# Ledger of designs, part 39: VHH binders against q9xhz8

Target 1, 326 residues: q9xhz8
Amino acid sequence: MGDTKVETISRLAQWRIENFGPCSFKKSDPFKVGIWNWHLSIERNRYLSVRLFPELSRVSKEQPPVAKFVLRVSNVGPNRRFYISPVYEKLLRTTDDCVWHVDSSFHGRFTIDVEFLDLKICPVNGGEASPVWPTDATMQSISTQTTLKCLSRMLEESILTDVIIHTADGTLSAHKAILSASSTVFKSMFHHDLMEKESSTIHIDDMSRESCMALLSYLYGNITQEEFWKHRLALLGAANKYDITDLKAACEESLMEDINSSNVLERLQEAWLYQLEKLKKGCLMYLFDFGKIYDVREEISSFFRQADRELMLEMFQEVLSVWKPV
Short names: E, the ipSAE of ESMFold2; O, the ipSAE of OpenDDE; V2, 0.75 times the mean of E and O plus 0.25 times the DockQ between their complexes.

## First folded at step 23 (VHH; framework vhh_enristomig)

Design L5 (at its last fold request DockQ between E and O 0.83; V2 from the best seeds 0.00; counts 0 for: pae E 2.6 > 2)
Fold by ESMFold2, look of step 23:
Structure L5 (fold): chain B 326 residues (1-326), chain A 120 residues (1-120)
Amino acid sequence: as target 1 above (326 residues)
Amino acid sequence: EVQLLESGGGEVQPGGSLRLSCAASGFTFSSYVISWYRQAPGKQREWVSTITRTGSTNYAASVQGRFTISRDNAKNTLYLQMSSLRAEDTAVYYCAAIGWDRSGWEYDYWGQGTLVTVKP
C-alpha cells in the first residue's frame, strides 16, 4: 500500500513513511479516531516537525476535539532510534495547535505513532467537555441510576413495605431497612424488631402526609429540588428529630443562601431551636455586621418577647463585637 | 473503655413512679443518640425511648405520656422518669447507645440492666 495511509487500532494510529527524502512536506490521508477524521503531517527543516490535527470540516469546527496524546517517531532498520513527545492535552482546531519539533532528522523510512490517552468533545458554549470513550465512572453511573429506579419503585408501589407511618393527616408505607440505614433514631427504634415482626406502626404526628412523603423521597433518593424547597422547614425538623445529619446540613445550607430582611428573624429562631451554628452565625452577621437590623425594626420587639434568654445574650455579644476589634 | 451503668430499679406498686439513671463513661456522651430498652421475662427486648444529641425525644406508643427520657451532658447521665406504672412495665431496663458517628463508624453499647418490678 502507499505511504499516505494511517493504520489505526483501538486508540493507536501509525503512519509508516516509506520515502521522505526529496520532499520537505507530507500529509497523511485522513484516519478516524473518535468522531473526527485526523491528519498527521511532517515538515523537514533543521529538525523534523510533526503535526496532529483534525480534518477541516463542520464537525471539527462545531465540535472540536480536546485530545490527550503522545507522539512517537522511530527509524526503521537495524540501527533503530526513536523519540517520544511530551504528553499533550490540547484543544485541536488547526494545524498549528499541535506542533512537535523532533531534535533529530529522519530520512527515508520511518514511523510516526500516536497514542490517544483521552478524547473529549468540546461543548459549543465553553462548558465541560464530554468524553468520547467510556470510563470506570460510566458503569458506576449506570449502577447508581438503576438502584435509584428500584428504590423509587419500592416506595411508589409499596413493594414489601413493613412499616406504616401515621402522619397528622394520613398514612404512608415504608421500609424499616431504609429508615434504619438512614437514621440512628429509627435504627434504635427497630433494633430487635427487624427479624420477626409483621408490619409495625409508627406515629409522626408533627408532619403532614405531604411533608413526610418529602422525607421519604429524600431517604429513597427521589426528592426533587422543588419538593425540597417547598418542605425545607419540615425536613429540617424531621432531620433533627430523627438524627439525619446530612439532611440537616443540607437544609441549613439552603436556608443560609436566601437570608433576607423578611425571613432573618424566623431563620434565627429556627437556628436556635435546632442548634444550627452556621445559620445562627449567618443571621447574626446579616443583622449586626451588615447592619440589616434597621430593616426589621418593626418586627424586632415581638421577636425579643419570644426569644430565648441565651439567644438574646448572644445577640448582645454580637453587637459588642461590632464595636470592638477581634 | 465504654461503660453504661443503669441504676434506680426496684419494686413499686401499680400507679407508682420510678426514676432510672444510666451513668456513661469512656466516650463523648453529648455526641451520641442514647436509648432505653426493656425485656420482660420470657419476651424479646423492646425499644422504649430515644433521645438525640440535641435533646429531641421519641417514645414507644406503650409508654407515651407516662415515661420521660432526658439527659444531663454535664453529668454524662441518661434518665428515664417512669410514672403511672403498670404490671406490664415489669422488665429489666437497659440503656444503650446504638448508631453510627459522623464518620460512619457503627457503635452498639449496652448496659447490664436494672430490674423494675411492678407488683400485680
Scores: ipSAE 0.527, ipTM 0.870, lowest interface PAE 2.4, mean pLDDT 85
Fold by OpenDDE, fold request of step 24:
Structure L5 (fold): chain B 326 residues (1-326), chain A 120 residues (1-120)
Amino acid sequence: as target 1 above (326 residues)
Amino acid sequence: EVQLLESGGGEVQPGGSLRLSCAASGFTFSSYVISWYRQAPGKQREWVSTITRTGSTNYAASVQGRFTISRDNAKNTLYLQMSSLRAEDTAVYYCAAIGWDRSGWEYDYWGQGTLVTVKP
């Protein structure tokens, strides 16, 4: 019975049937699309019923497919007729999850086509379905990762570096183009150098080599969370000094995550120093709205002696705003 | 129209001091990073100093410790206080605004320059 084979090309599966014969039911051989084996079946009653379903397997049970697809039935001959199903988008686990009824009697040879428009893997644990075929998002991800690796290599291997950075305790090499693209200050520094394509030297004496490397790692898109956390204060200083707005924001967000009684006053001072409004507000809220000022009562006097007058005024205003009169 | 107008240039003896000013108009001065450049005769234009929107400053190594950049946003004016001037500081000094605004648009504005001559 040689007419049970299904051929596949790309996202298309075709089942060629020579004759339905006296049978009322036919099932195709398995064919592979994505990570699943599939079957087509046809049943002839009042209508021709076409079914698409995955082969029962561990994979299909644990990772059932969500398929977007169209079915087509056509006769073979000079008077070719086509019947096309609606577009289905279904989770397919059993034989009856998708049935297409065609109001046609096919005598002789006919073909059944399945065109998969989309195919996703549904996780058993309720997570987001993942596409079998690449999407724009996946391509962007691949491209992004490739670029980041490239940039990291350029930095690590000093590939065509054109600027030497003198730090407090060492030297680093970098690319003026990357620095200039990330920082208005660096853009200003290298404006003419970029035009003349000459090497240059800059001095960042207020940073250690290690901290500066963290800065470069950030700018080149390869900084780790650990490195960021370790150097976030130095990075904040650099962000402020060189007008790296996104880094400054990232540092502010990071510092907002771990405000506690041991660091809140210092954080408040830093917020003031670098004009971090969100952090400042967060610290003030911690101290006054949440009443944690009592936890720092021993340190607060020292802080007041060193704090800027305007900061003190703001603190006072915050106290007034949350003050509950007895 | 965006304008940057430098002033304060002139002749000064070695070791002397001079204060340059740059008056800005036609844009929101306080929202821009502003810089000083200089070009000596027969040499390429070089970066001297930059001041950020928040007042952070950077200097070329050649002028570090001798020059001070500052800004008065209320007056839309940039300053360069030069001290301990040397013959090699002789140049036309330019005020420039180079960078990206908050909307991500690039700006590149230059003044006409003011001549500083350091000679005995």
Scores: ipSAE 0.769, ipTM 0.931, lowest interface PAE 0.7, mean pLDDT 90
ESMFold2 (binder alone), look of step 23: mean pLDDT 80; pTM 0.805
OpenDDE, look of step 23: ipSAE 0.767; ipTM 0.929
ESMFold2, fold request of step 24: ipSAE 0.481, 0.461, 0.495; ipTM 0.853, 0.848, 0.860
ESMFold2 (binder alone), fold request of step 24: mean pLDDT 81, 80, 81; pTM 0.810, 0.804, 0.805
OpenDDE, fold request of step 24: ipSAE 0.618, 0.612; ipTM 0.870, 0.867

Design L6 (at its last look DockQ between E and O 0.70; V2 from the best seeds 0.00; counts 0 for: pae E 2.4 > 2)
Fold by OpenDDE, look of step 23:
Structure L6 (fold): chain B 326 residues (1-326), chain A 120 residues (1-120)
Amino acid sequence: as target 1 above (326 residues)
Amino acid sequence: EVQLLESGGGEVQPGGSLRLSCAASGFTFSSYVISWYRQAPGKQREWVSTITRTGSTNYAASVMGRFTISRDNAKNTLYLQMSSLRAEDTAVYYCAAIGWDRTGYEYDYWGQGTLVTVKP
């Protein structure tokens, strides 16, 4: 039966039927659109019923397609007539999920077209379906990734760098423009130098070269989680010193995630030093609300001796707030 | 109206000290990163020092260890304590608030400057 093949171009699939004959049912060969194989079927009863459904597979079963599409039935000949379906947007799992009934009897050669307008894949664990084809968001993502790769390359290869950073134990090259765009402090440093093609030098003596590289990696959009975790405290210091608010926030959030008895006092001190209210509250909650102060009994005295008076007062107030007199 | 007014400039001998002040008005002083700049005769304006909203400080290498930037938010005043002054420190000193907001709006407010002359 030579008329079961479906041809595809872009988002269009066309099934050419030579003769429906005495048959009441015909199913197409599989055709691929997106990540799924598909079938068309026609059934002739009172109406011509056209069905679009995915071929049964692991992917279609676990991640069924949400398809936005239009069907078209056309006769072949000089007097072409065609019927167009409504726009369907359907989750397609089985043959009966979408049926188009056409009130026409096509005798002889006719074509069935399906134009896919959109395809989405459902997540395995539930949630919102995501587009299979690029969307504006996808394009933005691609563009963003390309930009980040570009920026990373600029840093790694020192492409037209115009600033030398002196660190505690080495030097790095970077771009005034990127630094200035990311930090008000850097912007202030380079505000009048932006027109100058001359290399400038800045000193970041309180950071190691590695930590500074992590900072630059962050600014250039190529920092890894591992690097971030490794240099969180240094990055926090830098974020505070150079008023990189997003980094500061990221550090604060990160430090909030893994508060424990071994680090809580240090983090409390850092929270105080860098005015991280969320972290401070988290640490205080850990110590007093959860009663973990007892777990740090050996260290707490030393901490109290070194802590700022205002911090101590706040700690005391927190104690009073949670303290329930027997 | 946003205004930055520098004061405290004058003539001083090498090795001497001078304290500059910048009085700010017309904007929320505490919300801004503020900087000192200077411009020597025949030279381009150069960055000297910056203090953040939280009080973190940065200095140009040429003045590091000699100059101290500070701010009093209650008085809306920026300070620059200069010590161990050198002839090369001779310049008009400017205070500036430079930055951008979350919307990307850029601001740069400048004072008129105060002259510091270091000469024997």
Scores: ipSAE 0.502, ipTM 0.827, lowest interface PAE 1.0, mean pLDDT 89
Fold by ESMFold2, look of step 23:
Structure L6 (fold): chain B 326 residues (1-326), chain A 120 residues (1-120)
Amino acid sequence: as target 1 above (326 residues)
Amino acid sequence: EVQLLESGGGEVQPGGSLRLSCAASGFTFSSYVISWYRQAPGKQREWVSTITRTGSTNYAASVMGRFTISRDNAKNTLYLQMSSLRAEDTAVYYCAAIGWDRTGYEYDYWGQGTLVTVKP
């Protein structure tokens, strides 16, 4: 009666026991730390045994705590003595997961403290436990995700857009600041227009509305992998046209990953057109160093009708470096 | 020191043609996106056309189909071929390089301009 409440502040919990003696066992009221309610209990036999455990609930069963903590028992008085546990780091599901046997006995009035040094949520069905309390790395991640959400809303809801883009088959709204910060070409277009109050219009007649939306999704940080794969070639063209160097590089790396006999000649032509040196070398290596040109020999005549003579010279030079006349 | 020097301006009759040149020095011309701007008397400067490092071009709607931007990287020279000129094309034309270099440092280089006057 009257001494079951555990007081908490921050990561500390304190149970002040006023009368431990008529019985050999006491259990505290639940106290909240992290996402769990907890109990402390004490049991006296030869020595004092202290237990820390989460209150049994759906939360503690499905998301049990992995806790790093220290326990302390002290008597009450001006010259008090205390005992401190080792630092525990344990998965706590039941009352038996943490038992601290104090190398002394206490009766009557004394205090039990818990300091939680770290708390993690054990994931359902395995994986690594995730921290309950934010770290500096966690705050940076939250800040980044919040920014991406804001940019996504700006585009999806057309919040304070100041430019209208006319595409081949429809219009889109966007922000001059986003376009200018991501593209030297748009920066040049809007250099003196950024302070204008009226909306500007620009024409991107060489993109469909859908492919232009993919471009905007990239610039605002909400493009999906699926959307990127679908529009890779349109995005490459746009990245080249608007000097968006990171997107151009990303498109190039993606196109290198799935070079095969059905696409290699087209990709070689595109690499020449857009001056993509890595993709060009990858296609030449595929064709000549790995000998896959024999898989496209029916297509090669059509390719040569279209190919730039300097590209054909580079192809011949690759043949000379790999294949020797007999 | 970066220098952009425009030339080729002058007077022309409506419907006439004029070719502007911009000689660039003091930077690696082929690595830059370069633009033409113009400023009519009493108006703010407006964008005319941009050419990228790979030769892709973009034009303001007011000059689309009439002006052609080009570059000769071997001569470090930017060109603007103007045709079907109108009275509203009268302005001082500026060559400019605006953007970020490979280290991310922002640049903003301008020429002194060349006057184009289209007679009424």
Scores: ipSAE 0.529, ipTM 0.869, lowest interface PAE 2.4, mean pLDDT 86
ESMFold2 (binder alone), look of step 23: mean pLDDT 81; pTM 0.815

